# Designs tried in a protein design chat: miniprotein binders against Hydroxyethylthiazole kinase (thiM). Part 30

Target 1, 273 residues: Hydroxyethylthiazole kinase (thiM), of Natranaerobius thermophilus (b2a1a8)
Amino acid sequence: MSTFNSNFKLGTYLTQVRQENPLVHAITNYVTMNDCANITLAAGASPAMCESRDEVSDFVPLAKALYINIGTINQEHKDSIYLAAEKASELEIPIVLDPVGAVAIKSRLDLVKDLLTNYNVSCIKGNNAEIKCLAGRKGHGKGMDSLDLGEDIQMVNSELSEKYNTMVLATGKTDLITKGNITVKVSNGTPLLGRITGSGCMLGILISAFIGASDNDWEAGIAATVSMGVVGEMAEESISSSTDLGSFRVKIFDHMAALTSKELQERGNVSEL
Short names: E, the ipSAE of ESMFold2; O, the ipSAE of OpenDDE; V2, 0.75 times the mean of E and O plus 0.25 times the DockQ between their complexes.

## First folded at step 18 (miniprotein)

Design dd3 (from cc6 with T12Q; at its last look DockQ between E and O 0.89; V2 from the best seeds 0.00; counts 0 for: pae O 4.2 > 1.5)
Fold by ESMFold2, look of step 18:
Structure dd3 (fold): chain B 273 residues (1-273), chain A 83 residues (1-83)
Amino acid sequence: as target 1 above (273 residues)
Amino acid sequence: SPELQEILLELQFLFHEIYQLQYELENGDPELKEKLRELRKRIIELLKRLLEAKEGDPSVEELKKEIDQLKKELDELKQEVES
């Protein structure tokens, strides 16, 4: 559903993840794989890192969702992504796409566009620059760009969502999640999430787990985004100083594992635009 | 299905552990790399059988035995890496 429901029961989606224990097939890089694995386990899902050409077509049918992060790319990796995406689309297994590096690297941008065009991608998640670049914008109007960013990105999200029939998450100080012409703002989170590596990958695979456990990808995607923001807030509350970034990272996993559906519902800060 | 979920987690941990070893050995012994690939293929087959199984099915006990054997083979390969 494209319509926002003010009676949204976002805590239900966390319960579903823990009941379903969905297997999430991840194609991602080695640097973030442990963070991705740990946040997935903490949420109650089962991660599987599988990127070999020899394995991906056999593994995808076992998974409830496919997470693709293009942060490390070579020809064999590209081949694996296409094989996995093809199989996932044939089997109606949701795909979550993280277009890392598409702003700076033309071949990555082309890969992302190919995937969105040829396969059923349930969600694309990127920062404002990545999302704008995908829509064909290159930061035109320098003097206006920073002032107008929020309203502009909502329109860009809607354009991409309509063009590719996909949910678009633009991450920033607040997160804007769009499906069709409906945009929801998630205000949960902390700047400390930007001070550690891997938070983007953790969010991407978490969205995959929630979508994989649910029949409602729109609300599941919002719930995952809120969950990541809420555990970030809880982790920040658990440390003595904003310089305790190592402790902050560890506390994210602890709080995700301990997070209750009631806490998620109560702490969620979601509004329509 | 708590029993089946515990088995799923065990298989997933093994799958992840082998992935890490494969990365560490990217420039290593081709024979060892092939053995690790074969173990991951066996895990994929075990996962397929697990996801089709019902709790209390006799095939679940067979899966557990195969997982135990796979763990022993992995331990032996890990010793080989360290030597």
Scores: ipSAE 0.481, ipTM 0.807, lowest interface PAE 2.4, mean pLDDT 86
Fold by OpenDDE base, look of step 18:
Structure dd3 (fold): chain B 273 residues (1-273), chain A 83 residues (1-83)
Amino acid sequence: as target 1 above (273 residues)
Amino acid sequence: SPELQEILLELQFLFHEIYQLQYELENGDPELKEKLRELRKRIIELLKRLLEAKEGDPSVEELKKEIDQLKKELDELKQEVES
């Protein structure tokens, strides 16, 4: 019996996104930028990809959330990230950070640690390897993809959350979301999400949209995580074959756009650990 | 407001289109890049004004006119980029 913990308001946060239509400022990588924009629109939010060093400080005040994905790193991009993070922190605009590639590239790890130390990051989202790496654990991370949940991930999440005073989402077969000593398990999604490009990036910008539309970052972040998982499940149900990955990708947008607050609430599988 | 939301989405779309053009011109004409940057700055200012606007305010019609003008300028720049 899936203990649907009736205690989590999920559907309310989707409704709030659609009512508020929050502007989400995104500094992200070129590979997933289009899909990030599309999923944001499908959810009922407004994406803005402003990464120019000359424009970013003027744009930040217009947004309800800042999404930072470090997948594309050049000097201009770094400068823009710092300028945006500084301005967002000054204005108390929530920042969602995706540490993509931090396991393999020291300069990215250092950047992420610097951001977490000096700015107000509301949420960090990464796979198990990225989270472990940020927490100072030595491990051979398998790539940038989601890994299976390890036994120590909850502890690592808590350590990281407390260290940087941020919500930590460790993505995997099941997702673990942690704030301080509280951890919630999200048991939604499909392995097919790992077979398309940018599912993690899309999740990151969705979290930004949900957090930007709400004053409750914790529940909004959980609701966003559930929404991506539920939409993935619905998209899988809508394809004829597990190899129809192109169709699956399209169906993610279709189902996000069509997702009702009731469906999100009913299909959400969330449990406190 | 549905009207203000539509205008917001239009501005976001235009902002994104300019971004794509800027990306295509990464090694292109510096003058064209600067023109595109200026258009993006104008969009940001229109967004600021939009956030302050109320439904039915005459200022909304002025915003629409300015957006239409910006679209024309962007179309001209697209033609220059493709030539």
Scores: ipSAE 0.034, ipTM 0.470, lowest interface PAE 4.2, mean pLDDT 88
ESMFold2 (binder alone), look of step 18: mean pLDDT 80; pTM 0.740

Design dd4 (from cc6 with T12N; at its last look DockQ between E and O 0.82; V2 from the best seeds 0.00; counts 0 for: pae E 5.0 > 1.5, pTM E .761 < .8)
Fold by ESMFold2, look of step 18:
Order: structure tokens, then C-alpha cells, then sequence
Structure dd4 (fold): chain B 273 residues (1-273), chain A 83 residues (1-83)
């Protein structure tokens, strides 16, 4: 069980990523491939999109973390996910899981639950609807879910975290990160991140890179989440209009590459709930 | 370590380029798909050798030469795909 450390040093985790240059093995969908690769490279880590069923078991041992995004699934992709997750658990390589599509598709929900049950998943990252769906909760109004993000999603996060022995990130207006019964709120970010494609995959693989470079997955996961929010803020500050979404996207990568550990520490906005 | 880090970044960038080409060839020529699989296997082997290499190891120069050859082969394959 993790406890939030008031002496937390966000910048240390970015420094570790750049010193370690961790290789992150990603099994992800085609739509997010370039964004995942670019943000990983910008942070100082290395992406590898090896998803062939006959190669994944040989590749996983080379990686420091495994990122799984289930946005599109065919049978070969599903086979590869299971083979990679089994090897990663055997070698104690952290797994970060993004349950895209599980809200609408039962077979994807079943896959996510199987992975959480049978393997050591270090972090599951999703929006409010995805996280609640995993917990078996339906029927919350969209307005109520938005207004109740604090206590309701905090309870759901804690339930999932304890059930699956995993860190749970619920993304939203603010991000809630939970391990066991401890939840921190990350207030960094901008609504513009929701106006471009790929923000979710960028966050997921960034978490993977930070966790893969560190002995402290809890603090590393928080630092990655703060980093994504901070570069989003910096990108917004460096464009002339909120309609400059192409420039905004490009600026995210520029700012991630230029982000210093000092800037991350100074701009980070983290509090315990 | 800085030399080894540069080689690692270069190999991972090449792997990413092969991943891109893989998706562009989803319904393409089976022979080109097989060439792509061979390049992936070579990069995996080079990564394995690099991760076990030590700073100042003479084999690092051999890795650099193999990487340069692989880059040339990938560029040629990219031209074949676009044609």
C-alpha cells in the first residue's frame, strides 16, 4: 500500500527518464502510434511497437515497461497482449493498461478484467466512464458524474486499486491517481488536450516511461501525469488562439522535449485528497 | 554511456519507422512484408547486443556499421513501398 510523501520530488523522475532512456514496449492502435512514439522520444525514452504474436515474447525482456492500449483489437492483437503480459509479469516488468472501448464492448471489458486479474498490472489509466465501467457501475448521469468526480470516482478508484493491487488513474477536469486508499489530485492541464487526438495514448505511454525508469512506481506515475499536464499548459501559453490546434499539438512535443526538472517541480500542482 | 545512449535512440527510431511502414503495408505485397519482418528481427538482435555492450567495447563500432547498413536498406524499402 502506498502513502503520499510530502517530501515528493517531481523533477527527480523526469531526470531519471532522461538518464535511463527506458525502452517502452507498446501494443497500441494505429491511430495513436505516432503520438505515442513522439511524446516518448520527446521525454527522453524510447518507444517500440512490437505487436506480432511470434515476436512479442522475445521483445518484452528488452523493455523497461509494457504499455497496452486496446483501442482496436483483433485476435492476433489479443494473442500478443496475453503473451506480452505473461512475459512481463514473469520478469516483473511493469504493465500500464489503457482500456479504450471497454465501456461499449463486452469482449474488451472481459479482456481488461482478465489482464487485471491474472497479471501484475502496475497502472490502469482511463476516463471516468471507463473506470466506473470496470467497477461494474452504470447509470450515473453525465452531469452528476462530472460534478461528483471527487468522492464518487475516488471511491471507485480505491475499490479497483485494492481489488487488483494496481494504481488507478481517472482522467478528467482534474486527474485523480489512487493507490490503495490514498488519492492525489493533479490539477495541471488544459481543456485543449481534449481538442486533439492522442492525448490519452501520450499520457499512457509517458506513465510507462516514467515507471520503467524508476523504483517508485507511485511517485513516477504522478510525475508523468503532472508532466503531461504541464506541457499542455506550456503549449497553450505559446499559441496565439485556442483555434491553433495544429500548433498546439506541435508545441506539446516541443515543450516535453525542452521541459526541465526545475520547471516540472515549480509548475506541478499536486494535492492529497 | 553517451555513445551507447545515442545508438539506442537511433535503433529505436528505426524500429518506429519500421512500425509505420508495417501499417502502411497492411494489404501490400507479401514479399515487402517479409522484408519488413526481417528488418524487425535485425533491430531486435542489435538492441540485445547493445544492451549487453559496455562503454569502450570494440563491438560498438561494429554495431554502428550494422546500423548504417540497416538504415540504407530501410530507405531502399521505403522507396519500393512508395512506388
Amino acid sequence: as target 1 above (273 residues)
Amino acid sequence: SPELQEILLELNFLFHEIYQLQYELENGDPELKEKLRELRKRIIELLKRLLEAKEGDPSVEELKKEIDQLKKELDELKQEVES
Scores: ipSAE 0.206, ipTM 0.615, lowest interface PAE 5.0, mean pLDDT 84
Fold by OpenDDE base, look of step 18:
Structure dd4 (fold): chain B 273 residues (1-273), chain A 83 residues (1-83)
Amino acid sequence: as target 1 above (273 residues)
Amino acid sequence: SPELQEILLELNFLFHEIYQLQYELENGDPELKEKLRELRKRIIELLKRLLEAKEGDPSVEELKKEIDQLKKELDELKQEVES
């Protein structure tokens, strides 16, 4: 019996996104930018990809959330990230940070640590390897796929959360979301989400949209995580073969657009650890 | 307001289109890049005004007119980029 913890108001946060239509400022990588925009629109939010150093400081005040993905790093992009993060922190605009590639590239790790130390990051989202790396664990980082389930990721999440005073989402077969000593487990999604490009990036910008539309970052972040998982499940149910990855990708957008607050609430599988 | 939301979505769409064009022109004509940058600045200003606007205010009709003009200018720039 999946203990549907009736205590999480998942559907309410989707309704809030659609009612508020929050502008989400995104500084993200070129590979997933279009899909991030599309998923944001499908959820009922408004994406804005503004990474120009000359524009970013003027744009930040217009947004309800700032999504930072460090997948594309050049000097101009780095400068824009700092300018955006500084302005967002000044205005208390929530920042969602995706530390993509931090495991393999020291300069990215240093950037992420600097951002977490000096600015108000509301949520960090990464895979288990990225989270462990940020927490100072020497992981044998095989690729972006953290197969290493060995160390208690909950403990690592808590350490990281407390250190930087941020919500930590560790993505995997099951997603663990932590604030301080509280951890919830999200048991939604499908392995097919790992077979398309940018599912993690799409999740990051969704978290930004949900947080931007709400005053409760914790529950909004959980609801966003559940929504991506539920939409993934629905998309898998709507394809003819597990190899129909192109169709699966399209169906993610279709199902996100069609997702009702009731469906999100009913299909959400969240438990406190 | 549904009307204001529609305008917001339109502005965001235009902003994204310009971004894509700028990306395509990374090694292109500096003059075209500057024109696109100017359009983006105008969109940002329209967004600022939109955030201050109230539903049914005459200012909203003015915004729509300015957006229509901006679309025309963007279409002209797209033609120049494709030529």
Scores: ipSAE 0.265, ipTM 0.698, lowest interface PAE 2.2, mean pLDDT 89
ESMFold2 (binder alone), look of step 18: mean pLDDT 80; pTM 0.739

Design dd5 (from cc6 with L51F; at its last look DockQ between E and O 0.88; V2 from the best seeds 0.00; counts 0 for: pae E 1.7 > 1.5)
Fold by OpenDDE base, look of step 18:
Structure dd5 (fold): chain B 273 residues (1-273), chain A 83 residues (1-83)
Amino acid sequence: as target 1 above (273 residues)
Amino acid sequence: SPELQEILLELTFLFHEIYQLQYELENGDPELKEKLRELRKRIIELLKRLFEAKEGDPSVEELKKEIDQLKKELDELKQEVES
């Protein structure tokens, strides 16, 4: 019996995104940029990929949220990230941070830690390995898919959340979202989301859209996470074969655009731990 | 307002198109890059004006005209890049 915890108003947050049509400022990698834009549009928000150092400070005030993905880092990109984060923090615009590659590259890890320490990051989203790494755990070097069931990810999430005063989303087969000592489990999604490029990036910008449209970052972030999972499930149901990954990708956008607040509320599987 | 939302979407699409063109021109003509940068700055100003506008205000029609002009200029630049 899926304990639909009726306590989360998931559908309301999707409605808010579509009503507000928030402008989401994104500094992201070139690989997922188009998919991030498309998923934002499908959700009913407005994406803007502004990463120019000369423009970023002027653009930040226009947006309702700032999404930072550190997947492509050159010096100009770093400068833009810092300028954007500084201006967003000054204006209390929520920042969503994706620490992609921080496990493998020390310079990325240092950048992420610096951002978390000095700026107002509302949400950090990463896989279990990235979250553990940020929390100072020595990851054993193999696959980013840390099947390392060892340390309780909930505990690590709480430590990280408290340290940086931010919401922490650890993505996996099940997603764990933590703020302080409170953790919720999202049991939506499909393994097929891990077989397409940029599903994590799309989730990050989606969280930004939801947070940007609401004053409740916690519930908005949960609703965004559920939305991506539900859309993944619906897309999987819409393909003929589990190998139809191209079709699956397209169906993600179709289903995000068609997703109703009622469907999100009814299909959402969220539990407090 | 549905009208203002439509304009917002249009401006964001244009901004994205310019960004893509700039990426394609990473090693291209500096003059073209500068023209694209100017168009982006204009979009930012149009966004500022959009957020200050009220539905049904004459300023919205002026905004639409400026957007149409910007689209024309962008199309011309696309042709120059493909050439």
Scores: ipSAE 0.483, ipTM 0.806, lowest interface PAE 1.3, mean pLDDT 90
Fold by ESMFold2, look of step 18:
Structure dd5 (fold): chain B 273 residues (1-273), chain A 83 residues (1-83)
Amino acid sequence: as target 1 above (273 residues)
Amino acid sequence: SPELQEILLELTFLFHEIYQLQYELENGDPELKEKLRELRKRIIELLKRLFEAKEGDPSVEELKKEIDQLKKELDELKQEVES
């Protein structure tokens, strides 16, 4: 049973990534792939972008985790996603799913639901709107955030987690990560992460690396989420102005590479709800 | 092991570099696209052999030689793409 343990040691999971150096198979969009590759390397894992129909079935067995981001999709990419997910499930390789664009694009929403239904997805990571949309909370064309007054994202997370037997991360001002009825709040991070491209994709592949290096996907997923937030905070502290977004982006990679297990443990801001 | 990790890093950088070239050549010469596809297949085979290898094994030296050959072929293809 996955439960939050009050003596949870976040730093152990970063140490395991660096010891294991897991190969992470990513199917993601071209715009953010270099950021995803660099954050993976900085954490101590090995990234591989592999989305060709001819390659994915041969590549998945080499990987410790499969990261799927649906931010750019065509029929060939859909074919590759299904082939990779099927092989990963056969080999019990964890799948981390990022449902980019599912709020606005029905075919993406359908793909995400299909993957959650047919495969063992270890973690689905999205913002509040994406998570609520997956749970069936659709608006009248004004957007999910405009029409979601009175709904508790913790309850939505639990509903999805139980329905699909998966860990759910809802990103926001604070991050809520849920497995079953247990929710942990991660309060690390900075609004500056929302001011650069790729931070969501970087988080998704980082979760994949941590889960791939560990036998405890629940705690590993929390540790990855805390790591990204802590590194964001450290990057913000390293710049002289909030307008230094280029420097902020560079500092994320520098701080991820330099982050120690002790710093992660000391700076982590995690509480059970 | 440090030696095997260095080889893994080198293979993953080559794999990523070819991916970027494939993106740049998406509407380009079909023969160049096929050559790049074949290089990625060779890297996948080298990765399979790497994960089966032991540090200090003669097969590791064979991997290094094939990686060097692959780098030379990639450099030649990069010149074709730039022309």
Scores: ipSAE 0.619, ipTM 0.862, lowest interface PAE 1.7, mean pLDDT 87
ESMFold2 (binder alone), look of step 18: mean pLDDT 80; pTM 0.745

Design dd6 (from cc6 with E45Q K48R; at its last look DockQ between E and O 0.90; V2 from the best seeds 0.65)
Fold by OpenDDE base, look of step 18:
Structure dd6 (fold): chain B 273 residues (1-273), chain A 83 residues (1-83)
Amino acid sequence: as target 1 above (273 residues)
Amino acid sequence: SPELQEILLELTFLFHEIYQLQYELENGDPELKEKLRELRKRIIQLLRRLLEAKEGDPSVEELKKEIDQLKKELDELKQEVES
């Protein structure tokens, strides 16, 4: 019996995104930028990719949330990230941070730690390896892909959350979301999400949209995470073969656009640990 | 407001379209790049005004006219980029 914990409002947050149509400011990588834009639109939010150093400070005040993905790093991009993070923190605009590649590249790790230390990051989203790395754990992370949950992930999430006063989402076969000593498990999604490019990036910008539309970052972040998982499940149900990855990708956008608050609430599988 | 949301969506699409053109012109004509930059600045100003606007305000119609003008200018720039 899937203990649908009726205590989590999921559908309400999707409704809120669509009602508010929040402008989401994104500084992201070139590989996933289009898919991030499309998933944001499908959810009922408005994406804006603004990474120019001369524009970013003027743009930040217009948005309800700032999504930072460090997948593409050059000096101009770093400067823009810092300018955006500074302005967002000044204005108390929520920042969602994706530490992509931090496990393999020290300069990225240092950047992420600097952002977490000096600015108001509302949520950090990464795979188990990235989260462990940020928490100072030595591990042989397998690439950028989601890893299976280790027994220590909850503890690591809590340590990281407390250290930087942020919500921590560790993505995997199941997702763990932590604020302080509270951890929620999301049991939605499909392995097929790991077989397409940018599923993690799309999740990050969705979290930004949901948080931007709400004053409750915790529940909004959970609802966004569930939404991506549920849409993944629905997309898998809509394809003829597990090899139809192109069709699966398209169906993610279709199902996100069509997703009802009722469906999100009913299909959401969330439990407190 | 559905009307304001539609305008927001339109402005964000235009902003993205200009971004794509700027990317295509990374090694292109500096003058065209500057024109695109100015259009982006105008969009940012329109977004600011939109956030201050209320439904049914005459200012919304003025915004729509300015957006239409901006679209025309962008179309002209696209033609220049493709030539």
Scores: ipSAE 0.462, ipTM 0.798, lowest interface PAE 1.4, mean pLDDT 90
Fold by ESMFold2, look of step 18:
Structure dd6 (fold): chain B 273 residues (1-273), chain A 83 residues (1-83)
Amino acid sequence: as target 1 above (273 residues)
Amino acid sequence: SPELQEILLELTFLFHEIYQLQYELENGDPELKEKLRELRKRIIQLLRRLLEAKEGDPSVEELKKEIDQLKKELDELKQEVES
């Protein structure tokens, strides 16, 4: 069963990231790579964008976590993803998977399912639509994120978590993170996170950094999710208007770098379902 | 340790900057692209050596010298790309 403990100390996971400074190997797309690098650095970890077929097998052993975002689709990227995932599984290096575009693109959906089936994926993180699509729920009854019920997503998360032996994060107005039959709800965040590019990819690599610094993937994944939400709230508080989206984006990095373990603990809004 | 962590950050910044340059040179001179690829392979080996090293180890000073050499080579390649 899950090792979840509702009295865990969120702040210890941020402290561990900053103390360990884990190297995170990222295979992601160029559009979000700078955001991913900057949020990783702000948290106190070390990012490395490495997707060349010639490089990935040499790089994975150096990393504490492997972040895979499938937003780029070409043959060299696919080859690199398989090589990296196989090496990471062999070395027991945690893999965090972000199934960008899998709802609309069957080849991406197939790739995600193949990775989940053949390798030990520590966490899959997606929006409600991506998570439902992966579970085979093509919109009947609840096909829109704005109409999703927590129980429906909780059930889908549990099915995927059990099927693939992985932690599942479904992002939405609240975030639901599940391991086995245990689900926690993270209520931190702001709608402004959805109005800038890259916030989902930043969350994915942040989860990778936290998991890579810890022996407790479950609690580390929750702490990363809370951290991103709290920083979003702090960034929103720092701007004059909700139209200040450029300033909002910049403030995310500033607040992540300045976030203390005490602030994370105090602001975190986590409940067990 | 603070010394090793600073070196790690420097290597990761270099690795990222070369990645960005590779993207910008995507359709550029194949010889320059190969030189950038070679620099990234050297950074990977430097990272491996760093992760095996201990603060105050004589090998750390050797790493720092090699990083300085790599930075000079990168600066020269940046001038070639922009020319």
Scores: ipSAE 0.677, ipTM 0.883, lowest interface PAE 1.4, mean pLDDT 87
ESMFold2 (binder alone), look of step 18: mean pLDDT 80; pTM 0.748

Design dd7 (from cc6 with Q5R; at its last look DockQ between E and O 0.88; V2 from the best seeds 0.00; counts 0 for: pae O 1.52 > 1.5)
Fold by ESMFold2, look of step 18:
Structure dd7 (fold): chain B 273 residues (1-273), chain A 83 residues (1-83)
Amino acid sequence: as target 1 above (273 residues)
Amino acid sequence: SPELREILLELTFLFHEIYQLQYELENGDPELKEKLRELRKRIIELLKRLLEAKEGDPSVEELKKEIDQLKKELDELKQEVES
């Protein structure tokens, strides 16, 4: 039952994160590790970066969610990812997957498909190109694919969601989040999020924290996506120039920490497609 | 449980700090890398004990003392890295 309920309370999911203070086990890339840690703390959760082969099986049972970002991968990291994913599935700990680089790198694509096939992945988050690539759409540099009006990606999301029994978030100008045949559009955010590093990683680990604190991964995933967009908007309102990108990034953390459930509910811009 | 949350945050910060040191020392002294790995295993054990603890249990005070000892050892290791 992936039915979107327009009356659901986005703010309750933020409240749950702050009440539960979930520990989030992250296997992520080095470039964004501090941003991921800080946004997790700001939301009211606890981050832990743990990717060692001899640690991950012992750490996963302590966590409420496992976040996997494929940003820097070697054989040791692949082994750790499989060990962590297997343990998480055994313990019914939700997995959130960020397929960074899967369009350009065949081995990353194969790893992502393998994880989706063999484990219960609660959410996969990627841009339109990554999501289409996972669905078997060939890469193309030309043709009429540039005429994507959003309807194509909604269908692709549904195909992937049904194939892998997972929630699919396709990030773009608006974000499309799909479970089964139901797609919700999240219109919150600002182009400035694309002008700093780490926004995608921050979104991925936020989804992990929200899902880890909740019994309803569908609504929790939507609430996390809205939260990131809302704090981006609030951060933009707090600066006076688009050159203030350092201040913008700092303001994201400030606003995430200060965000109230009421503000989230009031500012959220969500609609069913 | 404000006390248990504070301990969780402290352990989490230590875990992250050691993670950063491990990356900085990727090509460094193998003996130092092993000592850092041992500290992380101790933090995992402390986290396990914390999650089993109830607010007000005497074991919480023992956790605090072990955390203080771990911080002292980490400071000593950080001084060794500087040298």
Scores: ipSAE 0.661, ipTM 0.879, lowest interface PAE 1.5, mean pLDDT 87
Fold by OpenDDE base, look of step 18:
Structure dd7 (fold): chain B 273 residues (1-273), chain A 83 residues (1-83)
Amino acid sequence: as target 1 above (273 residues)
Amino acid sequence: SPELREILLELTFLFHEIYQLQYELENGDPELKEKLRELRKRIIELLKRLLEAKEGDPSVEELKKEIDQLKKELDELKQEVES
């Protein structure tokens, strides 16, 4: 019996995204940029990829949320990230941070730590290896892929959350979302999400959209995480073979666009730990 | 507002199209790059005005006209990039 914890409002936050149509400012990598834009549109939000150093400070005030993905790092991109983060923090615009590649590249890790220390980051989303690395744990992370949940992930999430006063999402076979000492487990999704490029990036920008449309970052972030998982499940149900990865990718957008608040609420599998 | 929402979507699409063109022109004509930059600045200003607009305000019709003009200019630039 899937203990649908009736205590989480999930569908309401999807409705709110579609009603508000929040402008989401994204500084992201070139590989996933198009998919991030498409998933944002499908959810009912408005994406804007503005990473130019001369434009970013003028653009930040227009958006309801700032999504930062550090997947593409050059000097101009770093400058833009800092300018955007500074302006967003000044205006109390929520920042969602994706520490992609921080495990393998020290300069990325240092950048992420600097952002978390000096600016108001509302949510950090990473795989178990990235989260452990940010928390100062030495781990042999297998690449950028989602790892299975270790027994210590909840503790690590709490430590990281408290240290930087941020919501922490550790993605994996199951997702753990933590604020302080409170941790919620999301048991939605499919392994097929790990077989397409940018599923994590799409989740990050979705979190930004949901948070941008709401004053409750905690529940909005949970609802966004559930939405991506539910859409993944629905997309898997819509393909003929587990090898139809191209079709699966397309179906993610189709199902996100078609997803109802009722379906999100009914299919969401969320539990407090 | 459905109308304001549609305008927002249109502006964000245009913004994205210009971004893609700028990326394609990374090593291209500096003059074309500057023209694209100017169009992006205009979109930002239109977004600012849109956020201040109310439904049924005459200012919304003016925004639509300016967006139509911007689309024409962008189409011309696309043709120049492809030539």
Scores: ipSAE 0.388, ipTM 0.771, lowest interface PAE 1.5, mean pLDDT 89
ESMFold2 (binder alone), look of step 18: mean pLDDT 79; pTM 0.741

